# VHH binders against Type II restriction enzyme MwoI (mwoIR): the designs that were tried, part 35

Target 1, 363 residues: Type II restriction enzyme MwoI (mwoIR), of Methanothermobacter wolfeii (Methanobacterium wolfei) (o59646)
Amino acid sequence: MKNPKFTENQKEIEKEEFEFLQKLNFIIKESLELFNTNLKNSMKFINYITLPIIMASIESKSFNPFSEIIEKHIAFILNSKMNSLGYKFLPLGYSSDLTYENDNSIIHIDIKTANLENPSDFKDTVPLGINQSSYPGVLDCKIRGKNIKADCKKIKVYPNIPTTYNNKLTITNALLFIYPDYKEIIDEIREDYIAIRELISINLKDILTPIEGSLEEFLNYKPSNEKKRLEPILDNIVRGYFIHDKLRHEFSENVEKDLEEFEKKIIGIAKKLKEREIKPVAILSISIPNGELAPHYDDEIVSGKSWGSSFRYHYKKSGNSVFKGLDNKASRAVFLHINKEYLPVLKKYFDPITVYELTEKRL
Key: E = the ipSAE of ESMFold2; O = the ipSAE of OpenDDE; V2 = 0.75 times the mean of E and O plus 0.25 times the DockQ between their complexes.

## First folded at step 17 (VHH; framework vhh_7mjh_2)

Design y04 (from x03 with S99T G102D; at its last look DockQ between E and O 0.00; V2 from the best seeds 0.00; counts 0 for: pae E 16.4 > 2, framework grips, placed apart)
Fold by OpenDDE, look of step 17:
Structure y04 (fold): chain B 363 residues (1-363), chain A 120 residues (1-120)
Amino acid sequence: as target 1 above (363 residues)
Amino acid sequence: EVQLVESGGGLVQPGGSLRLSCAASGFTFSSYYMHWVRQAPGKGLEWIGRIDTSGYTSYAPSLKSLVTISRDNSKNTLYLQMNSLRAEDTATYYCVRRTEPDEWTYFQHWGQGTTVTVSS
């Protein structure tokens, strides 16, 4: 319960935070069409990036090309717009995705992308690193449902960034882009891809013979580092074959047919991805409180999964304040975009949903 | 020493069925993915399919409907059931294991192979 007698300074800080939030919200909202257009431009090349997507899907890598594309587009737009408004781009090393300065503030904007079907990234919380916010998060005493009987309220995670830079107020905002799941589409082709890899793998000796004389030794060599040589080499051959039309081998007729069919299937998958219109189903803008507003938000901002290195904002549900300002009037979390088709799903994680309405403002 | 011994090959008529076996020894059979590979006369190697340690199978797309791979860990035996055999299925069939249990190691261990001839 926010019982807080707020200091005048805290009120002023919050005022600045909300002013920026409004500006940012306007910028993003105004730029949605541009964003969508730019995203579509990337998707024109879906046929070329589908195989890499498939390949990445089987790798333990956290890389998501759609997430990456979204992130890059929004970063580009923000840089352009922020610059036009007189903000200077200010990279501070280990900091947020985007950092800007004006006469009165240093602004950190963190861009988050999340798959709709991966709630760990956004369910009830938005994670921030110690390099993104000035707010000290309280360490969570909960471990996998177990409460540690400790006075955790006294234990805080202190971020790398101060509440002020040379008398400039630190302002931190998070932008969460939730995009639709495409797993089922990739699942349709994953097994085939595995088979294709095996088809190629069994012929590696023949394929690589002109390239490497001691192939067996070469392939069995385990570098001190974690990954065996076979997988990267195989992936290289796959790329060569399907992307570059290089390194083709005289396979048996059946194998060739399988490869050709797989190629067709890639095209089919690309089409499905295109039809899915992989774009954000929701955009959430969040103003993270400056550390000077502690401890007013200690119940809403706690340590994240990595104790001491991150904190999480909690999106409170069920009649509780949805991360409201000090006076419980304005929301610090605002949806800038919602695909209504996904609203029921979003409500599972966000309730109530506050939506930003574009007002005719000229920035 | 790792040993793989294929059996069950022979002459079969088109449309017939055949079950191949591979007896494994010299290693913990249950810990490895096992593969079937074939080579037709004068042609390159063709991967048929694999079975993982959990019993899940993967097949070449063109052969998926025609073959079934299974394993009996208690007998250290790999099986390849082939149905609706065609002339094009004439080949030497090999039981194959990778160097390591890891999926991305070299195919180091091969059986001697068993020959299947499909002819009327």
Scores: ipSAE 0.672, ipTM 0.889, lowest interface PAE 0.7, mean pLDDT 86
Fold by ESMFold2, look of step 17:
Structure y04 (fold): chain B 363 residues (1-363), chain A 120 residues (1-120)
Amino acid sequence: as target 1 above (363 residues)
Amino acid sequence: EVQLVESGGGLVQPGGSLRLSCAASGFTFSSYYMHWVRQAPGKGLEWIGRIDTSGYTSYAPSLKSLVTISRDNSKNTLYLQMNSLRAEDTATYYCVRRTEPDEWTYFQHWGQGTTVTVSS
């Protein structure tokens, strides 16, 4: 083949991939109202989770406390809906977030979240793990910043997912959720948390009396880990006081006042997290080409930053935003939802923006 | 300056035995895994096996019952014992070391090889 043409088998593969993409888009789009309602309902627990987030954040530059909630809820929607379309859930799909099968196909769906402040994770591209594709990616054999390059023509990034399972076609999709960064909200309370730990440490005599030995020897003891006993004890007292409503009134009155002011700060942070609303900035649905479609997507599926243990699918590179073998040139990447509040920011990254719409008719 | 020098090759009758030696110098021999590799005329390279720093050996499955690798760290010497030799064992045999200890690195250091011919 001088100019590679799609074989009839490759065209049939793309037809099946397109048809599944349409089914997936319908399911998710139909379920957006329920998705948003259940996410809002989860916010009633935000007061409980806010302090653990703060305690974990001291060394982090960014954090999204809602990514697992988003993934869990999409998994619930898909598990509920795929069965009604004749697909059975396959728990042994460890390499994918969700795996399903019917008589003709085995489906791998991966749920991805990306931070709007990190466009390399979503702009015109989607990262793929070695376990999230059946398409061998092109290996970049150049040493970064050097004039050293190996000929890697015979070597690809070979994924773990086969192109077929026992004569069933493998279909691979990603659902990409773009959300805002919550780091600035968490940063507002970092210094207050540090101050509360110091306040508690100064006042440990109010709470802790060793049975044998001195308090100094006890707190300076270093077990086989790398932390003195003092630090985990401080964290424990914070949990006891603020989560379990214990140790109240064990400190002096001025210390209790300062702890109560910090509690107000926690509540204020929780309110800000709740008001940010956890709706995604955008939801993008992506059909990832099956490996039998090689070499037609070789320019679009390439080695990622992990040096051959991951890929990137450049779904908007010239000629790859469509099913290349289909006459209608349907898009492989479609927006299912855009938060209108963020549309100006999204237009900096995407042009055009193609949105999937349900047809509605009332009689 | 790493040097590996194989010896002990020659003509052997089918069914016979032969022991190859590899004299190592220019590095701390006891710190490295050591490997034997061969190449028959007109064929690609074949990995025979390796021996780790503790003396534990691993072999290509097709050769496992026919070969034994050993090392003597006091003499900086690697050995390959071959038994029940067949015509297909005719090859040049190389003593080989990777770039770094215990790492998946390039096979950087090769001896000149010693030729074994199995012919009746």
Scores: ipSAE 0.000, ipTM 0.234, lowest interface PAE 16.4, mean pLDDT 79
ESMFold2 (binder alone), look of step 17: mean pLDDT 83; pTM 0.830

Design y05 (from x03 with A60S; at its last look DockQ between E and O 0.62; V2 from the best seeds 0.00; counts 0 for: pae E 3.4 > 2, framework grips)
Fold by OpenDDE, look of step 17:
Structure y05 (fold): chain B 363 residues (1-363), chain A 120 residues (1-120)
Amino acid sequence: as target 1 above (363 residues)
Amino acid sequence: EVQLVESGGGLVQPGGSLRLSCAASGFTFSSYYMHWVRQAPGKGLEWIGRIDTSGYTSYSPSLKSLVTISRDNSKNTLYLQMNSLRAEDTATYYCVRRSEPGEWTYFQHWGQGTTVTVSS
């Protein structure tokens, strides 16, 4: 269906979106040095955070320390800069990571982090939650992996946020930080950590005897709501030993030897992580269309992995521009930073790549 | 009743090799991770390694190069291959199963052990 002609109102909305995009892009680009410096500061403590990283890697939880560090640093910088520009921080509960207001707009900024080796996170699409955008996404009836009959009507996924707050326009931006993979580094030591847990586990009674009076009862107790009691205990002992140096005397000589070896390995892993310089290899800034611009971007906004709860901006590999504005001239997706070493890999997922260049004008 | 019976222990010369076996009965052997543990005279328990239900193994760092664990589910048997044995490898060797099929449950089931003596 030929997309209806753009209304003047829609053009005006998009103009505001792009104006903010430019502003945001400038802010981030100007702050890259600071961001990198701050990241480096965190990395000075890599020796202390390596073990937790290893431990977290075993957990089913999607916890990624590097992602977390990146998110916190960028949030801090943005808060500072946005405030300096007269934007007021405005948390609205179940909303984007950062929300601001000025006289004319409510701004939602979502910070996304993705591992370069996890293409599902960013390949061809950028995921957005229903709490981040005002644009109703298109929900395809096709469930990935199941050929549901072709006659399913496309439905809209309606987000939590309106297109306007009173007289203020909702503006939504996503910042995607793509960081390098470190999985292979952690994979080198993960099995050793598992072994360490086993080493501790087999001696757990001996280890805990000085600590607990009713140890047998404690160990045999099955909490009704907790499926895995032993693992947290083991992790606790590991922390006590490696982080707090409180339990070293409780281990037998043979176990101690293995623990010492593991400690050396941790140091080695820390060094490898440091050398890898875990920092974003790319930063992508994306202006997400306001819902008032529907249905002009319906082909660009598709359903997410979570049916009905998310949608995705579709990053098409198309000729000269990806995710274009209404006039097909400007890109809504702009790279603010690219490590050139990774450009070939990035091009597999993003094509073409539009790069932001700093102008001589300072805000 | 869960039963684990180790065998294959004995006297071996330094540098020698030995293969231990553990016969399992009374449970679905293929559904459990199986472990080897040893205890030298006067020393504490030492975890040697484990094999999961898929056949993947994990070993003590200090023993990784010296031991290989395998399993034959059709025979309900766990194996421990030890190479380049040293005097320090003298110990009673136990096959051990956790209380539940889950990886991080308490060690509940022990064999009687088989003694390995490494001496010239």
Scores: ipSAE 0.570, ipTM 0.853, lowest interface PAE 0.8, mean pLDDT 85
Fold by ESMFold2, look of step 17:
Structure y05 (fold): chain B 363 residues (1-363), chain A 120 residues (1-120)
Amino acid sequence: as target 1 above (363 residues)
Amino acid sequence: EVQLVESGGGLVQPGGSLRLSCAASGFTFSSYYMHWVRQAPGKGLEWIGRIDTSGYTSYSPSLKSLVTISRDNSKNTLYLQMNSLRAEDTATYYCVRRSEPGEWTYFQHWGQGTTVTVSS
């Protein structure tokens, strides 16, 4: 019942966490112009990557067209900047997207994305994998919206990351990128792509050697008991035709017209992808409390729906968003970027919104 | 011995409707995706659409508003309903099946075709 005061060690931990959050915020904020410029300049190539995205979507890959690109580019920027600040990249950092060390700390940074249309991924909370925190979560008493036990709050679920690691303090941060929904643009062309593959499939004999080799020779080489699977051949023809301008005019006129109509659809999808806001709606920087700070964040870090396979950090402004052991009561969750066009929508989910102000530093 | 026999073709006025049938035998009809394909004189083969084992259909975008594919597994029969027919729909229409159950194997089995002529 009694809430213990912060120990001196716990205050020192929060000081280190706050100082690193400030360094991370500076790096990301200073780098946003470069990121946006590079991404905008690369959009002239959207026509070249749209078809590969469509093909991957049809092949049942879970691919969001830009979220992974954003994550990789930010990771590249961080690696460049962190090295200049004296941090060594640790490629064997388990679960974390990025792991670094210096003499006194092990830094875990996880880059997370959320779809603006799915607020459970970002509203007042951030999901944490069991490998993305050192703070033990309190067991969630609810399954399917129903309470299971009256006293389950006493149960701790322990994560995989230790509070210290090789005699160094573990510091854990999340960068949360909120972006608009792109997936339905890609799904718009799904049936058209199926139809094109069928059209090519039915006309395969008319293009027996459009690329070096023979379809008849290929079919005769297959084991007699193998299904005559055509996916690799169809994918090859699609890439050859639409990306490499091969096979043009090898089909009959009516088939060529249908292929040209599909190409126009690809261009239309590429235009929609280019015109939809590609840069993040918002970027949120979050300092995740170290496990040695227990019990001070017990109300805020709870086990997720998977009963200890994940957690959620509830970082809402009231009490959940500050360094509780520091006199300055600085926010643990800070916006680094807000697309002003989406501010009204963001205010539905965040009240208040705490924004980082950029400063110059020599480190 | 797989057999596919189309019927229901003939002469139709522009704007008219026609229903083609395909009688299937020699295989477990309900286990296979079934396809309709057509070929106008002097043209390449045109894929019209398919229907899977659960009744889900996919169509050529250019024909989607004009055609409906259905199947009656109790009668081993595939159907193609065509509406608002145009002169450009004049073609031989084929019922086709892939070599194996499911998707993306070779189109091994073809019917003889049934001819549809759209003329005023």
Scores: ipSAE 0.353, ipTM 0.823, lowest interface PAE 3.4, mean pLDDT 80
ESMFold2 (binder alone), look of step 17: mean pLDDT 82; pTM 0.822

Design y06 (from x03 with Q108D H109Y; at its last look DockQ between E and O 0.00; V2 from the best seeds 0.00; counts 0 for: pae E 25.4 > 2, grease 24.9 > 24.2, placed apart)
Fold by ESMFold2, look of step 17:
Structure y06 (fold): chain B 363 residues (1-363), chain A 120 residues (1-120)
Amino acid sequence: as target 1 above (363 residues)
Amino acid sequence: EVQLVESGGGLVQPGGSLRLSCAASGFTFSSYYMHWVRQAPGKGLEWIGRIDTSGYTSYAPSLKSLVTISRDNSKNTLYLQMNSLRAEDTATYYCVRRSEPGEWTYFDYWGQGTTVTVSS
């Protein structure tokens, strides 16, 4: 009933946030071809056999095995473009992935990648660290499905980023790059990788001589801080054998034959990876409200999973989030780029899809 | 009152070049993104490109090697340089001010347009 109106300062803040969204759209459009690459061009000098081994050794919890490499690639491109536009990079980088200043603003861009087939990474909400927002979140009273019978809204979770610094407005954006699922290539060899580790494990006596105690005691020893000693040893032998050409011919002939068959599979996977295009399916921009806009976004920005160490911005609560102080009802979550080939897949998760081109429109 | 007035259109031969101008008045020109849009006879609107407040440009992919947008904030004037003109570039060219995006409108003020005809 007693809902404060936007102050004139709050309206100016939203105008500046919206103007940065417009600038970011310009930057993205100017940079689209630079975000496209393939693995051959990006990793010319690294042995392609190395990547399949690394990816196969990782448990199946990760759905985008290239995310770290892609994020570094994107950050390099954006940093170059922001600098060419007159934004000064601020290299003390624990406030966001990329931090910049100009005469008016301090800009925080948090780069995120997502797998198109895992919508929990990008749909309806975005997780934020305490270094990625200036808006205080409401403490969530629920813990592991239990309701805490207390007034938790008296407790705000305060972020590290100030709302202004040195008379400059803080503007914060999550920039989400959505990529196709690459998991299918790695799944081709994961079961074989597990089998090779078991094969090596059974035959370790061919290549290891115990220095003290029996080999069996050494491999099965499990101190509390080394709960599983065998796995790192096996992974080391795999790297030595396939990447460094060590330990070759130390196993029996039939074991060597099985290792050579696995090597042929790795080479095949490496060839597929060499030719794989790395380009975004879509680029989603989420304009995170500045903390001076409190309390207008309190319903949408809450404490995250780590109670007091992170936030979630529910940008699609009761519809699409908008710049609430602006008359045009512009969206805070918009696609700056969509590969039209993937529109039908994206529509499974977003209806309507808000696009920022010549005219804002719904697809 | 916001006004946008295009000039520089006319008849040009294929392969030629032409520079269009847009005189802006009634607003703080340097604070707005400016766009060029064209419409060929009997066809829909086509976006050519834009220039932001910092002077950075973006273009339709099919035109980016053929056009250049610039602005002179001291003269409140927007420019479109077109090169290697073809018959399909025959159109009315509009200078357009960028408004706030939304469901209602993208562009709030349009010039009257200037006509470019490319023929031998």
Scores: ipSAE 0.000, ipTM 0.083, lowest interface PAE 25.4, mean pLDDT 76
Fold by OpenDDE, look of step 17:
Structure y06 (fold): chain B 363 residues (1-363), chain A 120 residues (1-120)
Amino acid sequence: as target 1 above (363 residues)
Amino acid sequence: EVQLVESGGGLVQPGGSLRLSCAASGFTFSSYYMHWVRQAPGKGLEWIGRIDTSGYTSYAPSLKSLVTISRDNSKNTLYLQMNSLRAEDTATYYCVRRSEPGEWTYFDYWGQGTTVTVSS
């Protein structure tokens, strides 16, 4: 079906979106040095956060220290800059990471971080939560590659965010920070860490004896809705031993030696992480279409993996990027930063790459 | 009833090798990670290593080059091969299983142990 002609209102909305995009791009671009400096400041303490990184690497937890550091720094910078430009910080509950208000618009900025080795987070699509866009996505009526019904394309996922707040236009932007993988560094020590946990684990009763009288019962206690206590307690002992220099136990000479060597290895890993310079290899700024621009982006914004709870803005690898305005001229997505070393890898996932400098350039 | 019975201990000369066995019964052996632990006289417990259900092993770093753990699920038997034995390897060696399959349950099941003495 030939996409209906754009209304004047839709054009005006897009104009406002792109105006803000340019403003945001400028803000981020001018703040890159500050951002990098701040990241470096955090990295001065890499020795202290290395063990938690290692520990998190074996846990099914979503916690990523580098991601968190990046998110916090950029949030801080944005808050400062947006405020200086007259935008008022406006938290609206279950909304984007950052929400701002001016006279004419409510602005949602979502900060996203992705590991370069986790392409599902950024490859071909930008994930959006229902709290991160005003554009209703089309439900994907595919189950494991099978279409349920042909007419499912008419079903929409409606986000929490309206297209307008009263007379103020909703503007939504995503900032995607792609950071380099450090898995291989952690892989060097993970097996040692597993061994260390076992070393400590076998002595756990002895370690805890001064603390608890009925240790066996305590350790084997299974709360109805919780994981066994052993793992959290063991992790606690690890932290106490290596981070706080507490809860030292008289281990055998070999065990003590192993623990000491592991400490040295942590330092070595920290050094490797530092040398890796864990910083974004790319920053992508994306203007997400307002819902009033429907149905022009219905083919690009579809339900995500969580069906009614999320959707994705699809970036198709074709000569024509889907990250385009209504007229297919301007790009809604631009790279604000690219480490050129990673450009070949990035091109596997993004084609074309439009970089924002003084002017947009295709790479 | 879960039973673990170690065997193969004895007197060995420095530089010698020894293979310990652990016969398991009373549970689905193949479904559990199995561990070797030792305790020297007057000293604390020392974890030696483990073998998972897929046959992957993990060892204490200080012992990694000296020991090999293997399992034969068809025989419900765990093995510990020790090479280049030293006086410091003198200990009682235990076959150990966690309470539940997988990781992060306590070591509830122990064999009676087999004693290894390394002496000239």
Scores: ipSAE 0.684, ipTM 0.898, lowest interface PAE 0.7, mean pLDDT 86
ESMFold2 (binder alone), look of step 17: mean pLDDT 86; pTM 0.857

